# Ledger of designs, part 3: miniprotein binders against p81326

Target 1, 226 residues: p81326
Amino acid sequence: MLHFGGFIMEINHISKILEKEREEYIRNKVEEYLKQGFSKDDAVNKANQSWRTYIGHRIQDVIYNLLKKFLKDSGLKVTTDKALNNRNLPEELDKVKRLIAINYGEYLFLPDADVIVYKVENNDIKIIAIISVKNSFRERRFETTYWKLKLKESPVTSHIKVFLATPDKDNEISYKCPNGKPKKMRIILEYELDGIYFLKEDFEETEKAKHFGKIVEDIIEISKKL

## First folded at step 2 (miniprotein)

Design B1
Fold by ESMFold2-Fast, scan of step 2:
Structure B1 (fold): chain B 226 residues (1-226), chain A 83 residues (1-83)
Amino acid sequence: as target 1 above (226 residues)
Amino acid sequence: SDLEKEAELLIKWAELLIRLAEKLLEEGRPEEAIELLKYAVRILQLALELARKNNLDELAERIEKLIERAKELIERAEKIKES
């Protein structure tokens, strides 16, 4: 149990790095836009929009690298949907792709699987979990639940855990309504998904809604039951 | 060709499903094995249509043999379920 302390320490270290990275990124982008001839107000606005796009990809990369590092010693492997979309796949990743693909008649589609955790045992592949990383819920707030429901329909994929990982900076699913109840979006996501992992300290914790620091030990426990 | 690659990927997917079904049968889970095998047959039928439409005769014959094997396993699993 003590060796999950290292994971929590690394999350805290990276959170501190990301805070400083934001300030530097905005400063550099403002300078860049000013050099392009934008006004100070426009440069600041464009820099903030650029940061929102940047941090989305950055958080996904951080989660991928953290999980890869901390699951390795438990015999678990980590890949991404980006890796699975490569034109020429190694045999192992091709098998992973086939085991999570969803059939729509003549067509096969991958779920929204930013990060995929699997294990290899006796040359067989077992998918443990799919993690969707959402920095904001502005547009496709229930996309992850759609993929969870589709995966449940097949005996091949019904065992796969579907998790959401989010900093939820806008308090869209960690915020309560004025009457004290959780927002409908939080209720639906928590009901349909196997877990929500917050990259923040301020949220209502439940059996399925936890701090991101819990994800490694949860995944390892799930893998042992397979 | 790209179509040949797609058919090969569907075949690999179906072969994985058949292996998983065999493991489920070994574990005494015939109902789950049958559902997995039915899914494998459906995938193989898609691969067979692609192979036939593109005159890939050797690949079509290989797929037909896999479909027969999956169907034989379904019959075996149904008998296990009854006993």
Scores: ipSAE 0.000, ipTM 0.129, lowest interface PAE 18.7, mean pLDDT 79

Design B2
Fold by ESMFold2-Fast, scan of step 2:
Structure B2 (fold): chain B 226 residues (1-226), chain A 83 residues (1-83)
Amino acid sequence: as target 1 above (226 residues)
Amino acid sequence: SDLEKRAEELIKLAEFLIRIAEYLLEEGRPEEAIEILKLAVEILQDALELARKNNLDELAERIEKLIERAKELIERAEKIKES
């Protein structure tokens, strides 16, 4: 019988499953662009660009749905920044948005909060964690770190845990040099964030850098202390 | 509706789990594939209940076909496990 731990071991293979999905996606998109009149080289380049956008959304959707399923029995709720950016928000989500928004004078901005975990007790909402999902570190490498530092400035948001979830397919932050030393980007992200959860099997775990499968148990433990 | 949206979310999760199971079968890990497929069936049964309560017949039919697919994969995995 699958207990949560068994499922968690397999979630670490998300990146391999998504890579197989890439081959089919690229073939279909190349065919689509060729039918639109693009050259073979242009069709391939456009398909690869389309895949980068698609895979980012796909990983976010997977993480959102897994957390929603596995945190429900612990009384925890999950939403997304996309849900919070709707013009007509339910009262509960409007309260969630208010509790994570950062004030810049006349403007309120949401942090890079792809997935948000919260709980509701006696109509009061407490935000537990914000998860930033990064497929690559090609751009805006420290954006999640910036949001963590901003959230720490307010007593309303300083308790919120900020996690990074990433397949790190290109080994940009999971790789260590032959001498065992992590890369500068990994050192900074691990130091500033509350945790990094890798959607891959091949890396060395630390106290704050873990296999993605451990995120549910970690969030439940954090929630119990709040 | 909100319930319809929730059923679609459960379908997407189950479809992803079915792909994980297919991957595990390709890697010669049928016991783990069976566990993941059983979870997918459970999730799809939750989605089916939501679809039926909302009289979403087309969605219910789609979910029933996915449950059948997952069960067929379990049977295949069980046979691989026995050999």
Scores: ipSAE 0.012, ipTM 0.389, lowest interface PAE 7.5, mean pLDDT 79

Design B3
Fold by ESMFold2-Fast, scan of step 2:
Structure B3 (fold): chain B 226 residues (1-226), chain A 83 residues (1-83)
Amino acid sequence: as target 1 above (226 residues)
Amino acid sequence: SDLEKFAEYLIKLAEDLIREAEKLLEEGRPEEAIEKLKWAVRLLQFALELARENNLDELAERIEKLIERAKELIERAEKIKES
């Protein structure tokens, strides 16, 4: 009903508020570093790096909270890889952890999944999707694709959708070359992953590359097929 | 905390929507005002749940007052629309 309209509206307005807060955050951090004796150029660089770290965590938390809120009425549950690494897990989360762990001989590892969506049906747990949140692609650019390929190897995990969510502020994967061709990294990520959701307006949508506002509806539709 | 910061962002957005709605009411545009106020209520309800789940009593009280204000404006706008 208002489920998707409200979600899209909240994303658009939150984005505008975060941009305004960025200006204030950077201004305050620059002033702080100048008082500590750094040069103007160093203070600006340090402030920008501080913001990139801060906003990365903020985006992950925003995505988690929005998905938790808007998927609850559809019977879907949301957790994080941080929650699954807690020492004392509730039985339900322990089951979620076991259903996404990847076997490396004697060892089991969790994929690097910032947000995990699952459902409980007939006292059984089904993992629907994992979402990797990337603020930049300078390092670990194909880590999400590695985990997707590993999950495909097992009948237990092969159905799990692997999504990438990114603001792509530096146009690293939304930019096209002068000839209209996407960059190699974009081509590979879109080919291997189940979807890319952009937290930005200015890009060309495809079957797999969409505005983040579409993620809730997509996840609900996927869950109905399980 | 990061979660308190996020809740503050939602509150700020809702306050902006309420101010826009008040201006729309002054301009004789109650239907558009109601739409913005309903958005503000949705955001505030989300922020309220976050505040309550994390025992942020002062923040929760502040959010509850804003929800009341937004609902009062909706009622006023509905009466204007009916007239």
Scores: ipSAE 0.000, ipTM 0.123, lowest interface PAE 17.4, mean pLDDT 78

Design B4
Fold by ESMFold2-Fast, scan of step 2:
Structure B4 (fold): chain B 226 residues (1-226), chain A 83 residues (1-83)
Amino acid sequence: as target 1 above (226 residues)
Amino acid sequence: SDLEKRAEFLIEIAEWLIREAEKLLEEGRPEEAIEELKLAVRFLQIALELARKNNLDELAERIEKLIERAKELIERAEKIKES
């Protein structure tokens, strides 16, 4: 109960910090590019592109730390694809990696699993959810959907929930066309994925498209059914 | 059926990715076009497996032709990349 309220407050606080961080980052990068001899317009464009790359990694870190903090008391564990790519994995993480890997004949690949939620019972590991974090849909827009479809093909992975978390600042999937119809990308992502969690205030909620503040409670409820 | 709808949906996604790749090629971005086309081929292969398991021969043939089209575009993109 307290976790839900505390989680919402933490999200709001982080949102304000990230906005201040953006202003400072852009200002500093514009100055850097101007010193390198770029025009003002080019410097601004390059600074904005640099920010988009930076904030993607930053948001992934924030989401990982928030989920780790707020799921701990529910007996749930959180890891990242970066942790799973380490040369020497602890036995527990090696098991996690094997339980989410997708078979391509001779090869095994990890899905787009920026954050992974799992539980341990009697030394057995159960994967609850994979969360893909997207700051922009300019590139690789259906990668998460592809991985969801592949996971559904195996009895080992078919139960795993695949979520998308995104600020969608460019309104690429939260915007409706003037006729009120959702964009094709939004329709596809919402249909194929188990949920979309927005790190923004202005969007129309559905059963699958929710504010990020609801993700902790949703994951806990899913884990109880497994 | 829901299965046919899913296969048609995958085909629609792949067709959209192919169109995006064509735009990327026109913009001089062959590396990104190749990535979109490889994703399109993967979606089409999933759709092909669904079509074959359900004896949808006409749909399977349509998907096979789309895979060949996407592969042809990858070859064109690779040549543009080299130049």
Scores: ipSAE 0.005, ipTM 0.220, lowest interface PAE 12.6, mean pLDDT 78

Design B5
Fold by ESMFold2-Fast, scan of step 3:
Structure B5 (fold): chain B 226 residues (1-226), chain A 83 residues (1-83)
Amino acid sequence: as target 1 above (226 residues)
Amino acid sequence: SDLEKRAEELIKFAEYLIRLAEELLEEGRPELAIEWLKIAVRILQEALELARKNNLDELAERIEKLIERAKELIERAEKIKES
């Protein structure tokens, strides 16, 4: 309880910081582009593109560090796809890489796994979950679902939970259609993935679509069953 | 030891947040820097408690210096914000 309460407090604080930073960044960039002679619509579009680049890795890095901190007491370990792409891998990370790699005939590729949660028991590694962190769905809408479907095809990886974590500030997957039902993209992502965790307050919560504050408890419960 | 590795991981996270705050200060965004530094201080305080409870005196001293640095940065950011 206390453990998860601390996580919820930290993620709520971080979410508010990121929201404030976004608002200030967009305002400043819009003014900058307007001074350069761009139209209002072009300035807004360029500012939003600039924000996505500016913030891209920070949300991933922060989520990685928070999960590492809060899962440690449960004996769970956290790594990143960036770490796994290092040429000089420790034995443990080399094993993690092999356990999430997907076979494409002669080639093995890693899924798009921004954050990877695993446990070590008697020198054996069990992958618990991979988490894809998305700040926008404009270009890579179903990439996470593609990797989930590929992982399901192998007995080695079929147990691995695939989660999406997103602020969804543009309401691309958290908004309802005019008739009150979820957007098509939200329906597909929720159906195919093991969970969607939102770094925002306003959305329709379901069994699989939750506030990000619940992810630590969910991962720990999954790990106990493995 | 496992406890030392745990404390070291908390220190690395806090150091990341301190660097982020320093970058935000250079960008003229002191309010945001203060908020990230508050998180860094909380993480460091947790690491300090862990180090002290396990009599890791050298590690505790290192963490105390990082807390002092983070608090100094908060004071600088508050000054910039006021001006």
Scores: ipSAE 0.533, ipTM 0.834, lowest interface PAE 2.0, mean pLDDT 86
Fold by OpenDDE base, second read of step 4:
Structure B5 (fold): chain B 226 residues (1-226), chain A 83 residues (1-83)
Amino acid sequence: as target 1 above (226 residues)
Amino acid sequence: SDLEKRAEELIKFAEYLIRLAEELLEEGRPELAIEWLKIAVRILQEALELARKNNLDELAERIEKLIERAKELIERAEKIKES
């Protein structure tokens, strides 16, 4: 138990380390967009959007690799929605894709699923959890909640746990009632989701809001009940 | 053992960070590479302590070699940064 503590502390630094590049990245992208003929304001906006995408992917990749490694010994497998966007999927991934699909009548669509955790037992696939990774909540604040609610509507997907992993760098959901004022987003996300996992130390811990270091244990525990 | 598995997980994560740092060096980002390498070293040190406490000498030796590699990459990155 003690040895995981050091690693957990380093996870908190991931977002901070990645964010150190922001100023330089923005500057370089602004210059690039100015050379392309964009206005200063447009260049800044585009650079900021580019950064959000860039940093989001990097955090997602780190979380994916962490979960993949730490869950491997438990016999759990990890994939991503990106891996499922191929025309030719291996049978296993094709089954995973079908088991997370949401019914819209004539159409099936996949939820946003940055990380998908599943197990294979006797050639049967059981989806355990979907983890949404959000660096910031400036865009699509309740998208993860929407997908959780949609997954609950079907007996095929209702058992799937939906977790949010975030460094919450802007403290948008770190506390429920900072300064006595309720944070609507924190309250709703915590209520609707199965868990929120923070890649930081400074947050209000609850039964559902935990440090990211607990996610592996929680997923393993859930997997044993399925 | 569960502890050996944990050490192997830490090693694999550190190896991932080392590879990421190598890519960052190739991209001309030595500062960020150094930060990831420092994290990798810390993770490997934790794994090393775990290995030593459990008398896993072969694993400890493997971890020590990875720490050395990471430190060498830090030195290389620092030279690139100063250049």
Scores: ipSAE 0.037, ipTM 0.413, lowest interface PAE 4.3, mean pLDDT 87
ESMFold2-Fast, scan of step 2: ipSAE 0.434; ipTM 0.791

Design B6
Fold by ESMFold2-Fast, scan of step 2:
Structure B6 (fold): chain B 226 residues (1-226), chain A 83 residues (1-83)
Amino acid sequence: as target 1 above (226 residues)
Amino acid sequence: SDLEKRAEWLIKAAELLIRYAEDLLEEGRPEEAIEFLKEAVRALQYALELARKNNLDELAERIEKLIERAKELIERAEKIKES
């Protein structure tokens, strides 16, 4: 009976914190909307809608802070797509933005790069990896894959590693069917992406699908080869 | 050795939680830091039991030091919270 029941690489605690935050968040938002004159039912509905946006940002923030903390001593820098969308960009971040932009003829667009890892070498910037953070796969299953395929088209961006980080709470890509086959979505994501990092303990690890705790060592190794 | 590998992964995850908690303390968020540190201690205590039952003395010593660090940080966070 040597299993870590309830441990998601000890990231299980993040889920507990988020659930506790949800109760407090909803309570406060309902109170706020009631003070604004909304009915109880409307206040509850609006609070739940607000929470969906909040939880997505909260998971991204946790991953951003963990990567920033662990990569600092390796000379690696971490930023976010939120930072890159500021109108008054520092020169360094403006260069990062330009190095991940994808060309669509007359238009340039940024991929969905929730977290970006880069290094500065001889006063030049090299993008190491972009990380897409997903709490659910219901409506945007292959969005990260699309951006990976687009980045591969250009010599400027083809070296950039594209990773997916997810708790996969609903076991949508970490669980195998009874016949032992991975689900179609898992097969496609693992094939096209450079890695999938799970914020959970109970899954079958492969060369590309790993526990989130391994992401730091993988990124450092990649950076040394670039 | 599978047991040893699992214990190492558990230790790695606990180290992540401890360092994140340190970051939260620097940002003035002691309540959240305490919650992460308590979970880290729980994980490390489980890993310690596994290490001791399998006579992995060096690993047990590493885990004990991490538990001590986490408990020290909880004490610091409680003081910050009370202020």
Scores: ipSAE 0.000, ipTM 0.194, lowest interface PAE 16.4, mean pLDDT 77

Design B7
Fold by ESMFold2-Fast, scan of step 2:
Structure B7 (fold): chain B 226 residues (1-226), chain A 83 residues (1-83)
Amino acid sequence: as target 1 above (226 residues)
Amino acid sequence: SDLEKLAEILIKYAERLIREAEKLLEEGRPEEAIEKLKDAVRWLQLALEFARKNNLDELAERIEKLIERAKELIERAEKIKES
């Protein structure tokens, strides 16, 4: 009934689409590698490696499109760090780029911000949140935390919320103390970040660790305080 | 203030771009110089907006002078490009 109910329903629908997409992608890639002369074993392994790379970009695009669609009615805008790396930016996006930039002495660089949420009021731009999308924790485990800590150093960027969105299929950060053993990654990420949003049902929920279905409501609430 | 310190950092970044552009002009590369100078102007305009909103009049004047310097260099680079 509520707008956020529609968001959750669309997440569930897209999850089903991604599963079918995975099946077709793997099938097609296995056929491709078999035609190239690889063994069945090698073809399957290569197809799975290809999918891991593909899904990382695909889920970023999905999250971008979902947030763009469901934040629009609240007057919020969504962009990506890839869009901001274009040479000739529209005035609005150029200003977004400069407002999210991090200082390194005489240099300024963009954080790795897969999705950026901002608002425009009377030509004033306020950056609300950046969302890092991570499908696995095999590499770059503390990358999002690094960007959060750097953003906190500047009065211009210290208000920006830094969120992690993840399916966490390997249960690397789904629980703080599974089997009585503390998960360092989960504990550090939850401590340093403003929120972790899980694209799955099975995880330990806290004030900062929530189902992805709550992200639109949280972002809208934050934007009202700016 | 923290915001004043940030504006100083943006000014330093813009000054670096202006110095790089001046060197590019000396090397006969006006198109690249124009790109650097336009980038410097955009950083300075953001710094100017922060200075004005926080009533940092002295800093705003410094930034305005740097913007004018960068614009003069753009005009010079455009004339070199035409030739």
Scores: ipSAE 0.159, ipTM 0.654, lowest interface PAE 5.7, mean pLDDT 86
ESMFold2-Fast, scan of step 3: ipSAE 0.017; ipTM 0.507

Design B8
Fold by ESMFold2-Fast, scan of step 2:
Structure B8 (fold): chain B 226 residues (1-226), chain A 83 residues (1-83)
Amino acid sequence: as target 1 above (226 residues)
Amino acid sequence: SDLEKRAEDLIKMAELLIRWAELLLEEGRPEYAIELLKFAVRILQEALELARKNNLDELAERIEKLIERAKELIERAEKIKES
């Protein structure tokens, strides 16, 4: 359960919100394409293609907004990789960007951090965690792991927790060893990352693999030690 | 701009709260839904003030429609609560 100004949001609410948004989005897009003269089958196909693009951004936005609101009372701040890539950055965000940067010899690059949690104490910024949001594991299954390993190499970034948040609709990492399914991806991700937070009810829960509803409590606990 | 981004962040938060309230109404919890919707209205009013001060007419109109939607849902929730 997440606490939000006295309100409690359970993990099943997040999943249901995303499912309802899908139904509404598809309905609206189908109507839009039908008005443009497409056949019903073409309209449905186009609406589904549009949803695939939309959902990636929507899941990230939902997670960002939930974390921003739930962490505010604990003195924690939340930003995104999109915000850090703006041409003109406020001083605070410019400092956040520099504290998460990874050294590649003559070059500094940011990890692919969809959501970033930090705190400000005595004009000093401490990065608490980065959250990678993955809807699919086909092409970039170990990208989050790569960034975790790179962050561990520097004393500036080695304390930063790296989390994965995913609906895992295709059950690619939900289970460690179900009846002949590949288990290596789940084992490697759980081993290397600081946590995996599922936006679904059914998965093999462990100390590191949890329902998304636990993420706020975990981040607050981590922040108290920094 | 930074102000437009701030307004957009507020809108996204309010939209999430409205969606959550709709789910709570489906689950027969109108009291929680009303409190979330009232909070959404407050957030949207802050976004509306930012949009109006910066003469962002299209954004202001979008925010006004969301406020109207949230208020309609409050009225619906109050009727469920009374029943």
Scores: ipSAE 0.012, ipTM 0.375, lowest interface PAE 8.7, mean pLDDT 79

Design B9
Fold by ESMFold2-Fast, scan of step 2:
Structure B9 (fold): chain B 226 residues (1-226), chain A 83 residues (1-83)
Amino acid sequence: as target 1 above (226 residues)
Amino acid sequence: SDLEKEAEDLIEWAEDLIRFAEDLLEEGRPEEAIEDLKEAVRYLQEALELARKNNLDELAERIEKLIERAKELIERAEKIKES
């Protein structure tokens, strides 16, 4: 499909930009830590830790902007959990927040929804999908699955697709054992979630685990069925 | 041979565990790194036994160096854990 070719081209362009940003970021942070009196090894280690935090936020912003740009012509809207946590919400976003919130008795909490895709029809809002963006899943391995399972409990939220988007540069969830079997973490994430979208080339595709370039097409198709 | 392939598979598995342990150390997770490294050493020791029984001297030497690397990383992880 020709209209999705532009999306894939932009993903490839941004990947090259992010590689250059990494080199510059690490260089600058190493210099900064050396000036603070850290050893070279400690400075490099701290710079890499800082990059992991930085790139997590950077990838979220990239995915948000890409989805907003490429879903616009399909009548779909995109927001973030950061936007929904603003104290002064427009009516439309206040409705989105109410439709995605999870009930804990007298309390309501938002899931870990870095990017939210929704549809507006005659002033009614339908949530299509939430996308959890993870650069590394080691610290929060099953957080996204927890939110998926909680959303399934309510008729208001049970239709919402929950996706993971990740570069998985550490091969945490794309790794295969020598016998071809994925690790427990990958098995559980793929089983419980509606899809995993990899921002990398080298992995084995399944029905649920796909290249990120497929996400726009998949979201549009899901929105037509709601 | 099938036996060489068995040893190579164990080595590949161990190399993956060492790589994952290096990432865990970079993330400040030494306890998990130690567990992966101990598992890597177990696979490497099994591969070493296979190599030695079959007089695969070059393979045995390669495995011994990987065991030494894994043990050095365990020592590094233990120091990080203590600090």
Scores: ipSAE 0.000, ipTM 0.147, lowest interface PAE 13.6, mean pLDDT 82

Design C1
Fold by ESMFold2-Fast, scan of step 2:
Structure C1 (fold): chain B 226 residues (1-226), chain A 83 residues (1-83)
Amino acid sequence: as target 1 above (226 residues)
Amino acid sequence: SDLEKRAEELIKKAEELIREAEKLLEEGRPEEAIEKLLEAVWILLEALYLARKNNLDELAERILKLILRAFELIDRAEKIKES
């Protein structure tokens, strides 16, 4: 048996196989950027950023499909911010978009809600939760927190739960520092958000920081109170 | 125990989904196979959480092997889609 747990290795299996293709992906992107006139260093950096985005989309797709499947029997629906950004929206999705949009005076902006869970009762829509998916925390570390704070300002959106889902492969928020204190990022995210769901075996569990397997039952329980 | 029986029922359902996915892959239907495999992974993650919380080490090992199998099949399906 592995000390760090076989589960981490297994949930990383897809990314391990994709990592074999990483060099080919990056090589191709570097060539593309070089042809656009970027320096070698800039091309390499842009290619690495492109790869991180690609892997992030894969994880988002997995989470979207899992939630869609396992919330269906509870009468809950799942959509994405990409779906809501279409110009010609079905009536139901148009209503979802309006219920999560944030008012900035004359303008309305959609939060970065990778996955959105809602329910339909008596032709009315109730938003249950927004899930932000983060594969890495190199940039935009507190973006999810910003959107949570904005949603809390309005009586229309203040009930919406904001969750973070992450494999946190680099252990940026999974564990305490050697001195026993949590990292600043972990402290802030856990304090402000409604929950953090880890797509990994090894992490320091708390009332708000849980294994991803708990997310479905938590969402169902929340929906019953709304 | 009721909890162990529940976990075993989840495992059986996941095993059936994996078998269905393997047949779909043989039929050249990778997107449908991925759908079944993602459902199996979700069920297995819940079963794993229950097994580990209750110190059912042998059951947890079985579940981990099934999760690995499902992930291997998802990767194969993704490769088939790309070809």
Scores: ipSAE 0.000, ipTM 0.152, lowest interface PAE 19.0, mean pLDDT 77

Design C2
Fold by ESMFold2-Fast, scan of step 2:
Structure C2 (fold): chain B 226 residues (1-226), chain A 83 residues (1-83)
Amino acid sequence: as target 1 above (226 residues)
Amino acid sequence: SDLEKRAEELIKKAEELIREAEKLLEEGRPEEAILKLFEAVLILYEALELAEKNNLDELAERIEKLIWRALELIIRAEKIKES
């Protein structure tokens, strides 16, 4: 578990860095909206909405870079769906793309695979896991579950683990039954997905719902069984 | 090579911030060092994105090492702040 402690330390420090980035981003966006003639309250609300969109992409980038760094020594490789949508793909990434693509007759679609973990053995590629990164579940709650179900339909993709990574700051899926009220989304996600990894401390932990800090060791263990 | 020049400019800015932070730590000013290191890490992640989108593997490795160095210095600064 040599790298596990280092991974946790980097997660903690990245969190602090993102908080600092938030303060500067909000300040700058509030000033922009004020210059456009918005009221202070409207400017603040618009700045917060803009941050929520921005931070989603930033968290994806951070997760990609952390996984790439901490899986290197285990012989595992990491890529993104953005990389796979490039027109000029290296042969290795072209093979990765084909191994996660879902067939809809005349069309091939990529799942919502923000981060993809794979390995190369004897010039053969095996996909280990795809990680969907969600900062908010407001309008796209079932996409990760939908893609998991589609991947299960094919013998080529049925072995691929599908994980959700989320800060879940609004507590939308952090608990199964807060105040006695069942959270259907949390229950369904935990049932259908292979795991949920929280980028926060306060959540209901189960065998499938864990701190993000455990994702590296889990992926390495899965890769050994393939 | 406009993208490589942009990435190198970002790396140079981050390296300068890391050097400033190291001096601040030697002077017993860890809080100011942490702020400089935060800025360096954010700049380096921007440079890393540019390098990765353009398949500049050697440059990406160099940037990743600088990110690691900056994060290590933040950890050291936090320990110093605790006395």
Scores: ipSAE 0.000, ipTM 0.094, lowest interface PAE 19.2, mean pLDDT 79

